# Designs tried in a protein design chat: VHH binders against o26223. Part 148

Target 1, 191 residues: o26223
Amino acid sequence: MKLLWTSQHIKVTVHIDGKVSKMDVLEAIKTRRSIRKYQDREVPEELIDKILDAAMCGPSAVDERPWHFIVVRNREMLEKIPEVHPYGAMVKDAPVAIIVCCDSSLEKIPGFWVQDCSIASQNILLAAHSLGLGAVWTGVYPLEDRVEGIRRLFSIPEHVIPFSVIPLGYPAENPGTRDLFDPDRIHLEKW
Key: E = the ipSAE of ESMFold2; O = the ipSAE of OpenDDE; V2 = 0.75 times the mean of E and O plus 0.25 times the DockQ between their complexes.

## First folded at step 9 (VHH)

Design t51 (framework vhh_7aqx_2)
Fold by ESMFold2-Fast, scan of step 9:
Structure t51 (fold): chain B 191 residues (1-191), chain A 123 residues (1-123)
Amino acid sequence: as target 1 above (191 residues)
Amino acid sequence: QVQLQESGGGLVQAGGSLRLSCTTSGLTFSSYTFSWFRQAPGEEREFVGAITWSGGYTDYADSVKGRFTISRDNAKNTFYLQMNSLKTEDTAVYYCAASFDEIVYASHEYTYWGQGTQVTVSS
């Protein structure tokens, strides 16, 4: 069986003429929206594993890769997040949330972990969208009260900094797409 | 919770046809990639064919390509393997499998399996 290898994963779509192609990355970027309403439906562990694999594929300053992730499915824990994160009310209604963290012991360049964890967070949002899920980035760092609240709630060590909380689920809303291109923000050759 | 159940197996003459069905429960049918595997006596399970969650992409083992067709019916929570021009070498227990991943060729990477249905092709 010359086309049967023991380990291969393919994600493709079929066009009207029967052609097969990979998902369009640019379209995924343009159509991803923050989703705050979720169906009462479990997200399979296999999808979470794929999302976290994608999160770890982001570029990192001097390859420091300081990210760690906490996967939260426990309903009682999800319900406590809004107590320490006032704009995280939707988290209690999500079937799962991912907390993106920085292990400061892995940091090689002071301050760049913020960019690293931002990249990981965006990859989670894009990967979730590509898999038919909805997600939203709720900010934790640099707000000290939220950082400390999340740290205490999830027993996060002092050398680890919670960066974002990202609830995920099957979408129960369909916000329209946005046209955000603004040519006035593009300067040719000089300001 | 998740169950897959095969039907449609049996005895058939070489050159004949069979249609296998796999009925599913406990999963969101439209979200899964579905596959058929087979296992002949004394051999390991091998990939036969698969259909992605969208129904837009199918793939087959070279040994069955052009003879077998996989399809899905989301309204019935059932997917099928249409087997034409059957050969004695197609004799095996056929298993249906489900993955939330895309097409997977290794049997050990599937989580959900049916119990299997015997297909016997006589000369």
Scores: ipSAE 0.000, ipTM 0.121, lowest interface PAE 17.1, mean pLDDT 83

Design t52 (framework vhh_7aqx_2; at its last look DockQ between E and O 0.16; V2 from the best seeds 0.00; counts 0 for: pae O 9.4 > 2, unsure alone 62.2 < 65, placed apart)
Fold by ESMFold2-Fast, scan of step 9:
Structure t52 (fold): chain B 191 residues (1-191), chain A 123 residues (1-123)
Amino acid sequence: as target 1 above (191 residues)
Amino acid sequence: QVQLQESGGGLVQAGGSLRLSCTTSGRTFSKYAFSWFRQAPGEEREFVGAISYSGGSTDYADSVKGRFTISRDNAKNTFYLQMNSLKTEDTAVYYCAAEFDSYIYPTDEYDYWGQGTQVTVSS
């Protein structure tokens, strides 16, 4: 199946210096890549604020919006994350990471906080990309050892559940573009 | 699930051309996006170029754009890097790759990589 827009016509390019051309929402979604290598360059607080604003704008089950966020810039703390997350080695090299958490005291309907925090995590990735940054989602929940490791490391209360750790920074890699459209996964009218 | 094998490397003079091939196995060839990376002595691994599995999308590093072309031949389960106007700075081990992108295992450890092929450009 041919899409009306091809990725070769996207006007968005992520450069090693973090500069990005303007992109629409569809292009942002299609060109976002997991970025694991970052420039040794500080991310301004204004950009983090914009990312977190976008994170909180997702739909939420029964509008419970259970999200809390920890912004980590301390190098010593970032360097300790790989000790409790076995696949989080890249976090120590990031200038900043965001930990997405669920405050269970805000939960109105059982279990939907997982979708809520997934939506927040994806919005962080898309917002970062739109602002010329790169990020990667490193999964925490529902892996018990990672949940408890992150909780202890950041003094997270018992009623709060760490969901994901998302390092971000100006990209120091360009992994290229993926086109993942698979028409075999689309069923018309019925299975 | 995808196995990758490079070929076509070697010694070439500056201004010359080489075509690298990456042969893949499995009926899922058309379901993967493929990339070329390179690593020069003492340097980190660098992205070179990529091609989508749906066809028609390619991307290149600024250092090679206009000189290198990535293409695929679905009938042969092979993708290529055509390298023109080679410079001494292009000397590196070249790797083909198919990315495994996972938020559970968010490292390069589970990417599908070839063994690498040496390209040496003499002045």
Scores: ipSAE 0.305, ipTM 0.714, lowest interface PAE 2.4, mean pLDDT 84
Fold by ESMFold2, look of step 11:
Structure t52 (fold): chain B 191 residues (1-191), chain A 123 residues (1-123)
Amino acid sequence: as target 1 above (191 residues)
Amino acid sequence: QVQLQESGGGLVQAGGSLRLSCTTSGRTFSKYAFSWFRQAPGEEREFVGAISYSGGSTDYADSVKGRFTISRDNAKNTFYLQMNSLKTEDTAVYYCAAEFDSYIYPTDEYDYWGQGTQVTVSS
């Protein structure tokens, strides 16, 4: 057994034996599905910590790392998200959601924050899947009504841009694996 | 925005063949991957096979490999299931479905389903 401690400024879960996952990365990428039905089961804080650690591991434009995350567990707030996100009905049934945001004051190169936050969002999906959770990316940016609604609901300041809302939980559905490989999309040397 | 309609079901003797069609409307047909599913009475709906957006990749359940063939005709907005060497175990309602995994519209992964067509294989 190994106990790991961090500074009190970083609330990180304590690992009992240092082992976190057995899923191969290619398996995770190929088998991840958008999950919209969740068990009535809490997601431990330690799993959210692992997911957010993974979210921050991606590259960013000139290492600007512009991302911020709002973790939403409050039932009242989760139930309000569908009021401002017309395709976010499943969020009300999730035990937790993560809102990925960009702090524009951290931008070093204008406009690349979209790629940066997309990388973080996909890492959240893959990490959740590898931990036995299901998640779905619900798009906020660049749909201005959704951006305004989420900003208003969570008191997000003007220089911070909500990018995505990702509800997650233990899955209550299994849509199966699909084959999306299309060799006609591959161009050797030239178009 | 996509409507799916199956046709071609019916009664066939074991060992026979049948061809199902799934006609689509709305968006450009080439933008979708399509799947066939089937459901026998009292059973869960099961995957039969799928075809990629361009038709360059197909996948089949083990129980139908070598007997069933999926194809698509983009000019006719039509997706086909050719069923050969039919067995009584193939009796089911057959459904076509279009995959839709959008983060703009994060609805069900198979948002578009047809109403189904009955296939009955007699011994």
Scores: ipSAE 0.293, ipTM 0.718, lowest interface PAE 2.6, mean pLDDT 84
Fold by OpenDDE, look of step 11:
Structure t52 (fold): chain B 191 residues (1-191), chain A 123 residues (1-123)
Amino acid sequence: as target 1 above (191 residues)
Amino acid sequence: QVQLQESGGGLVQAGGSLRLSCTTSGRTFSKYAFSWFRQAPGEEREFVGAISYSGGSTDYADSVKGRFTISRDNAKNTFYLQMNSLKTEDTAVYYCAAEFDSYIYPTDEYDYWGQGTQVTVSS
């Protein structure tokens, strides 16, 4: 079965078997939106694999690649995430979530892991969008209550830091397009 | 900073119609999605409906679907709630809310809220 998702400026076709229409990278970046409503449809494993592949393709400080990923499909666990993540209410409605973590033992230069995991998280969002899925970045780090909540819930070791929770699913909303370009934020040569 | 102000509330008979407006301040109207909420006495605030950034998508609570319509006018920095076929159970304070696309915000939190406008539907 073929699913067609149409916005004002972009049309995405997704097949249940994991076949998808491709979009240009700039198109993906410009048209990506946070999606917090999902269809009652499972996300094929093939799509998750593609997303995770993309997540691991970003640069990292001195190529440290400190990221780990927890793929959560268990309904009970998804429903528990909002209990420890107040801003993760939509996770309970998603068929799957990816938790991005940092293994501090892999860090080569202190502090850059935040950038590394951010890049990985953004790649997840972009890849999901390009594949016809909706996703949203729910921040975990650096909020200690969320970090410890997610750590406890998923039995994450102390040397591993949960960074973000990203629910994914076929979108059940269309926020439309936005224009965030601001020339006033661009400075030539100097401030 | 965006300020929201509701207007258009009042008393109306059951079966009647009312149009609420939410006027926004600021220069970034088009960068926000907007929602309507309502709160009846003794009840929790509930979602009524929402409109996307571009206006290309709307969502409604089941209780108002088919009766209520949300629209926006970017030129006027205003979005609307057209309420038709009003029922007594629609009596509530109606609030407008604005949400910017942010990776931190949940579905139930909005960046800005109006003060509310009273809608009373009499039998």
Scores: ipSAE 0.009, ipTM 0.247, lowest interface PAE 9.4, mean pLDDT 86
OpenDDE, second read of step 10: ipSAE 0.006; ipTM 0.281
ESMFold2 (binder alone), look of step 11: mean pLDDT 78; pTM 0.801

Design t53 (framework vhh_gefurulimab)
Fold by ESMFold2-Fast, scan of step 9:
Structure t53 (fold): chain B 191 residues (1-191), chain A 121 residues (1-121)
Amino acid sequence: as target 1 above (191 residues)
Amino acid sequence: EVQLVESGGGLVKPGGSLRLSCAASGFTFSDYAAAWFRQAPGKEREFVSAITWGGSTTYADSVKGRFTISRDNAKNSLYLQMNSLRAEDTAVYYCAAPFESYIYGTQYDYWGQGTLVTVSS
């Protein structure tokens, strides 16, 4: 977007159930919800490409950018994810899932890849929401059984760490917006 | 503080019925999906039923057609109507509510204390 634009003037055009809507950055952040029920509709490759482009635009420690992504559309593979991720039952009903991975050979600063992959995961959720899709972050790292299971299922090399599994699709639920502002957590000038 | 309190469990004979209730404080069910899980003696927890914010319901195959999940947003409560109970339904039943959790990935971050259901002759 242009440097002259404020957050209020930055607009994204979104197609939601065939309807065009505008969503600014603050609206996207405040209205994004975890979505675990999906319509029986395919997500176009163009939208996945836009989401992954956004995922790679986050800040990264010493610009190490350790993330790699696996896009899973194969129904048989999606149905196997709940077998190795006990809390990923919704993945079998999603048209597509993105697995966020860390290539440890790209790590420049020990430990910061977790933050880098967290940023990428959140950008996927926000980008999906802005494009009229719903998604949910299902945690993999640091739970060793899930890490091992996902690695085995997708033939992920030893030096690559699966970090999160993010199913996405057109939403079949519409949870309410949350009011989470807590002024007691804000300290002026000092603790 | 977020709290869930289950009630309605008890001893019932095969073929009987029970209605479980779950009252929430510190959040509203209308803002979240909600679910029932159960844990039988000596076994791991299993999914029973869920209801989304939009009212869509999902049931485990073992209870489909016998159990009905519902919510009352005005009372901030979740219910499970259990009919045609079997010995295999004997378990502690848990009310569960989601948040924006990425650890479990399911819809369930907060659990109640549970309510015991015993089905025996």
Scores: ipSAE 0.088, ipTM 0.500, lowest interface PAE 4.2, mean pLDDT 83

Design t54 (framework vhh_gefurulimab)
Fold by ESMFold2-Fast, scan of step 9:
Structure t54 (fold): chain B 191 residues (1-191), chain A 120 residues (1-120)
Amino acid sequence: as target 1 above (191 residues)
Amino acid sequence: EVQLVESGGGLVKPGGSLRLSCAASGRTFSSYAAAWFRQAPGKEREFVSAISWGGSTTYADSVKGRFTISRDNAKNSLYLQMNSLRAEDTAVYYCAAFESYIDTPSYDYWGQGTLVTVSS
């Protein structure tokens, strides 16, 4: 038998280009899509600040909060990312990208920094979406060639590990939402 | 403030086993992650194993398959079962406890250490 689910909604009101957008948390989660095409339009620093604030609000193992962020707006640097990241071609067309990094000197419990940086990355995607922007998570860790390529390109220290590259901008594509709920993946009381 | 007291260290021959215990006073492990670290003479402190408040475990590659971390929240205790001990496992072993998955700064607590010597 299929299960019926009811949802709770937490409402958020944001301002985008002087316009008010109201999106609850569940709606933001359900409607967020990977965006790889961007308008030729600058993203204000105020929106980047809000996104990074949200990124740092995620839970972290032992509250180690090992994340550091590089904000890249320089066109020449953005154009070099596809050279070291095969699936990062869209980055050169974005007005800005955020590189999520782990500072290993802040790590208190080995291995959980991957989860910490994943949470930060997801918060960037959700915050961008809630603010009317589009973004996509392009994977860096655990692929050694991409990790070292990104490290060299952005002069990242040896003790810091680049985790993801997230280009973002005002979306120039509008993919529909997906219905991904699968009750066969939910087990009651036991497997 | 919490205090952690390790016990169970000693001299053992290669291939032997030891069980380390860590008892917490003033703090309950059920609310916090806990870990074992070790420090050999002349070397920096290194990670050995960790266990979350819910019981999820992680191990350093050097000890994986030989050591088992466990906790007993009712007894406010953390354990490290060490099997197939090697000379390179010789170190002072430290118990550590810290908050996990919260939005506030962590509180790190360390024990005084217990010496494990693996030699003939």
Scores: ipSAE 0.000, ipTM 0.134, lowest interface PAE 17.5, mean pLDDT 81

Design t55 (framework vhh_gefurulimab)
Fold by ESMFold2-Fast, scan of step 9:
Structure t55 (fold): chain B 191 residues (1-191), chain A 120 residues (1-120)
Amino acid sequence: as target 1 above (191 residues)
Amino acid sequence: EVQLVESGGGLVKPGGSLRLSCAASGFTFSNYAAAWFRQAPGKEREFVSAIYSGGSTTYADSVKGRFTISRDNAKNSLYLQMNSLRAEDTAVYYCAAYETYLDSRQYDYWGQGTLVTVSS
């Protein structure tokens, strides 16, 4: 999938099948899939900026917004991530990765930073998908060895906690979509 | 090269039993969650059972109490013990594996499938 600017600078999305469409919010949520195979193609800085803008627009407990982001494009650094994150092998093949972090000095309510950073991570995944990119959330917190490994690798201060590593790029796979609605998980008025 | 190869399918009478096997190669199987899916003629592919890297299991309601999923990490193998088979269990059975702590809605590796026919 590619994003194009046409006359009047109207942004359009071209799907892998060649069709041009706009993706609404519900479609983006329902069709987003984890993508672990990427084209050998750079992601423009303008798209990263849009993704990070979307990440920072998430709701946050008492509006503390404790998130910080590290954008990694350096191939040598990307290649070192699997050494400290055993399920992050795909990161070395991505053109870019975003590390979502919590600055604990910005925390107003103990413990809610985990929810805040989860919200930011999901917004990154949805924004990437809406812009024709693929991404996957690889977990860091609360696994102590991964937290410490990532912190040391990227010189992250002790008061900052790495939460997730999200590689992204133009997708080189198409896993299709699923219908996951399960009415048995909905309870009216009481359990 | 990463591969998942299913075996053990065949023709069995209603009420009979079969054991399916899935051999994994080219990756560290013990780090992955693994699952069985099936697809009957004219139907969508459906979930059957999963086993996580830590050993916990889940089952579709249609097979709960009749099927048992297990794994042998030393042999890089996944198994499905199918008891009390019904005509409705007739399908091609697929093995799938995915990395733990990733979005598990997307499976990283799939096998080619093995046919199970339950008929008199």
Scores: ipSAE 0.000, ipTM 0.123, lowest interface PAE 15.7, mean pLDDT 83

Design t56 (framework vhh_gefurulimab)
Fold by ESMFold2-Fast, scan of step 9:
Structure t56 (fold): chain B 191 residues (1-191), chain A 121 residues (1-121)
Amino acid sequence: as target 1 above (191 residues)
Amino acid sequence: EVQLVESGGGLVKPGGSLRLSCAASGFTFSRYAAAWFRQAPGKEREFVSAITSGGSTTYADSVKGRFTISRDNAKNSLYLQMNSLRAEDTAVYYCAAPFEEYTYYASYDYWGQGTLVTVSS
């Protein structure tokens, strides 16, 4: 079904099911890792829809919500991404990638679209992690050669700026978690 | 119970000036960013200017140098001084505030009813 709202999509999670996720928000943030190796498994469209819904829930400057998303599943197209993005080699092996774009015609405050699209990108990473998937943010903007390469490859209009390419899939690696808390970066009341 | 009420709109000739006011009530105005938006007939609502709780200002390129946003926290009021008005500035002007205090990304959830500004000869 193409509709985002139907009663058939509503499910109630119960503790006795044994399939209940117990990852709270803080755990999701602390345990998310960049995943660059994927199982040879297709990601269901339902999960991509949930990820994109989460992406669009991010705050944006002056509620401009400038993001557009391209979902790429075609293997031939995924294999061409490394040709225009030298550090995106893992994308060719992913079952799907999301390209986060800014529609500049929706921009209300100059420059804040970068922050808006960064928030959308991070929400994609966190949502994927919470759903049992792995993903990695590969940078496109502000590198002009990568921006134009991705634009040409996916026929993106001139008023739209490709911001990031996020391959995702079921993880085929399990990197350990990191303890990144540094109290020396916290200043109370003054610098 | 959050309310924003705009005033000061009217008819003005090209090159003229107007000062818009927005009276805020039902919340601690001083803790919130505030903004002006406008909507011309048949067009989408567009951003004009914003001011943070600390007084930092941002302007759309189309109004930069001509419009000045300011606030008076003691009076719970937001202002927009509009100078060198052009026909293209004709629009309903809206006061807006975010739902969350001290927001650095302003998602504007509270809106006034608007005040009409017409720039014509």
Scores: ipSAE 0.000, ipTM 0.116, lowest interface PAE 18.4, mean pLDDT 84

Design t57 (framework vhh_gefurulimab)
Fold by ESMFold2-Fast, scan of step 9:
Structure t57 (fold): chain B 191 residues (1-191), chain A 119 residues (1-119)
Amino acid sequence: as target 1 above (191 residues)
Amino acid sequence: EVQLVESGGGLVKPGGSLRLSCAASGRPFSTYAAAWFRQAPGKEREFVSAISSGGYTTYADSVKGRFTISRDNAKNSLYLQMNSLRAEDTAVYYCAAGSTPFESYIDYWGQGTLVTVSS
């Protein structure tokens, strides 16, 4: 059995029985990194389906589940995203991007849709990583010019708010490891 | 690119069954989501059923439990098994393929096949 990438990259290995192992939840959380460089390789729709299933399984305030998703594979449309999102330059080089949106008509408690869509966005990043893909969260909300730019580009109605743009693909970089544990931020029983 | 051609439409009695087929030519069908839509006389085109490239299926409430969507990637084909047919199922049925099963993201449409449910 052969791999294009060694175990040091994505923790994907070939077992002695010929199976490819997957990361457990804690490993996926700890090793996920923002990936901004992608291979020139299509992402099968099956993987996008799994990622979106995971995104919709997140908790939401009063189970309002206000999220909608736009899947963008069209090269011309991906190339236009950096024009309305200055920090989205990498999107034009991705094989696919997911736009996370909030349908405000589904919101039951004011303001909690931001948390709901943040949870969905993080689940996309974790699911992509667990499936051997790389992704990065590029922020849209609450920057008015980006919100309106993305809305116009993708014909999003006024009651729907674009929240994030997440390009994804097979990773062409390994940005290294991070040790972010800081015990000074943990307080026992009181501040 | 993909070209889609439907077949299997016809006249069927209420309670009967019919199997629609959609043959794809060009790019391998396995990389696309596929869907069936229908347009009844005097109505807008509506979603019937979809299947992702990974086999996840979705059905309109009006057909759930009666219709079954399936695909055969080796034969580059999509199917719709229609059971317990009703007069309100009378429509032109369209095969569709795209990056997602949502109508606004359909890249390819077939020409349609007429299904008439009447006594």
Scores: ipSAE 0.000, ipTM 0.112, lowest interface PAE 18.4, mean pLDDT 82

Design t58 (framework vhh_gefurulimab)
Fold by ESMFold2-Fast, scan of step 9:
Structure t58 (fold): chain B 191 residues (1-191), chain A 122 residues (1-122)
Amino acid sequence: as target 1 above (191 residues)
Amino acid sequence: EVQLVESGGGLVKPGGSLRLSCAASGFTLSSYAAAWFRQAPGKEREFVSAINSGGSTTYADSVKGRFTISRDNAKNSLYLQMNSLRAEDTAVYYCAAVPFESYIAPEQYDYWGQGTLVTVSS
């Protein structure tokens, strides 16, 4: 079972740890945690395809959809990412990473691509979690040294901006759920 | 603004030695990976040796054991010590630098010198 990287209509059945997992949207949002420890276990191509499909379903300013994605499975390439990203040490231990990029030639409204790519990045994290995987967002843009380092490493053209590096895999850690609700941050009718 | 300038090339007899220098200006070389490439008459530019920002070195099989790459961070300079030179080492030698990691493909390098000619003949 292999999914193609196309706009073609296709149906795939996904098995997670020998079973089909179902998680409602609110549960996924509230229980997603950054995962930095991964099992030594391959992530099926079909799951990556589903994650990228979800990433591209996010809203974008004026429907510009400026995102492009690089899927990295090569161990040597993954091991080089921490050299340019000081907080990306976990990437070298992940079975796969997704680099979220903006193709500036697709941008219709200047500056909104940052929000567009943030939405795509969050959808990757939520989709991965819903499929039984763990992931973490490591920031690239707007830090110029990281942007240029990632550009060089992956031969990214000048008109394309690397935004985030998201390693993912089957989790080898289980951080507890956080209670982050703070009613003092909610203002009724006015500030 | 950013420059790499090679020097030290010349005519040597087979079995001789030369030391090439590359002076960097407009940036701090020690934070970069730096490399030597060469282009022989009628051939494409090929990898010779590289040193990354951490000091790890890599050599092409054709020069292993004969050439040594080094740098002096205080002088912002890169060197190539060439021993046991052969006729096939005749080429224009270029130094190159790139932020982050060293590569063997010349198209991966951002900064280039003008080159220095090394001729090995009797």
Scores: ipSAE 0.000, ipTM 0.092, lowest interface PAE 20.7, mean pLDDT 84

Design t59 (framework vhh_gefurulimab)
Fold by ESMFold2-Fast, scan of step 9:
Structure t59 (fold): chain B 191 residues (1-191), chain A 122 residues (1-122)
Amino acid sequence: as target 1 above (191 residues)
Amino acid sequence: EVQLVESGGGLVKPGGSLRLSCAASGFTFSDYAAAWFRQAPGKEREFVSAITWGGSTTYADSVKGRFTISRDNAKNSLYLQMNSLRAEDTAVYYCAADRGPYESFIDAYDYWGQGTLVTVSS
């Protein structure tokens, strides 16, 4: 029986004159930074496909997988995002943005779609970083004005909720490293 | 001004060892990924090894198991320990630092040293 695999196996490699490199998972998590300045370079479709595959690989409550994604490359549309999202100014300068959405008709357990879409959003950021790209999560849900603004701008139906807008591109900034480990936030056996 | 200065090159016999150093100045070295590239006579410049600011390492297949890249952020220094050297390792070795969190592409590296010559012969 011929069975078509709907899930992809992702292998992230960088090739130069036959040489191969990769970023390990812990390093990707520790070194990822929000990037808000992008080079004037197109992001290949292949890289976007890899990022979206990674986005869909996160855990989902009761395997509901409510996420849908809108890929925006149109310059005119990207330039309109700051009009409905006050902290989205950097989106107008990005070569591409991904809008993470929840299809509420796919929700099996009330409220957990927020966690599902958060996981997908973080996977987009980590995957982008591991592929040499920069990205930033700009919040949409639960801010009602932003939800309705993005819905109107991209003709999103009523049963679908825009969750985040993630511009991405080749980074044009290199923010410094952060030491965020705080042992005071770790409690052994009790608060 | 950003500056990278390589040292430690020289003449060594096949099977020998050599340690290259790169001193960084004019920028916060700990915020940058760093790499070694080499260029042999009549060939293009090729990737040798890279290290991220977090310490993760990548090696070209031709040097895996023989070369070790390391960094000392307190001393703003990058190192390449070369063991079991072969005639084909003869090249000018370049230190590079990139603007991104991690890169092994030559075009991603904006800051380059002047190079140090390594010659492997009897």
Scores: ipSAE 0.000, ipTM 0.104, lowest interface PAE 18.3, mean pLDDT 81

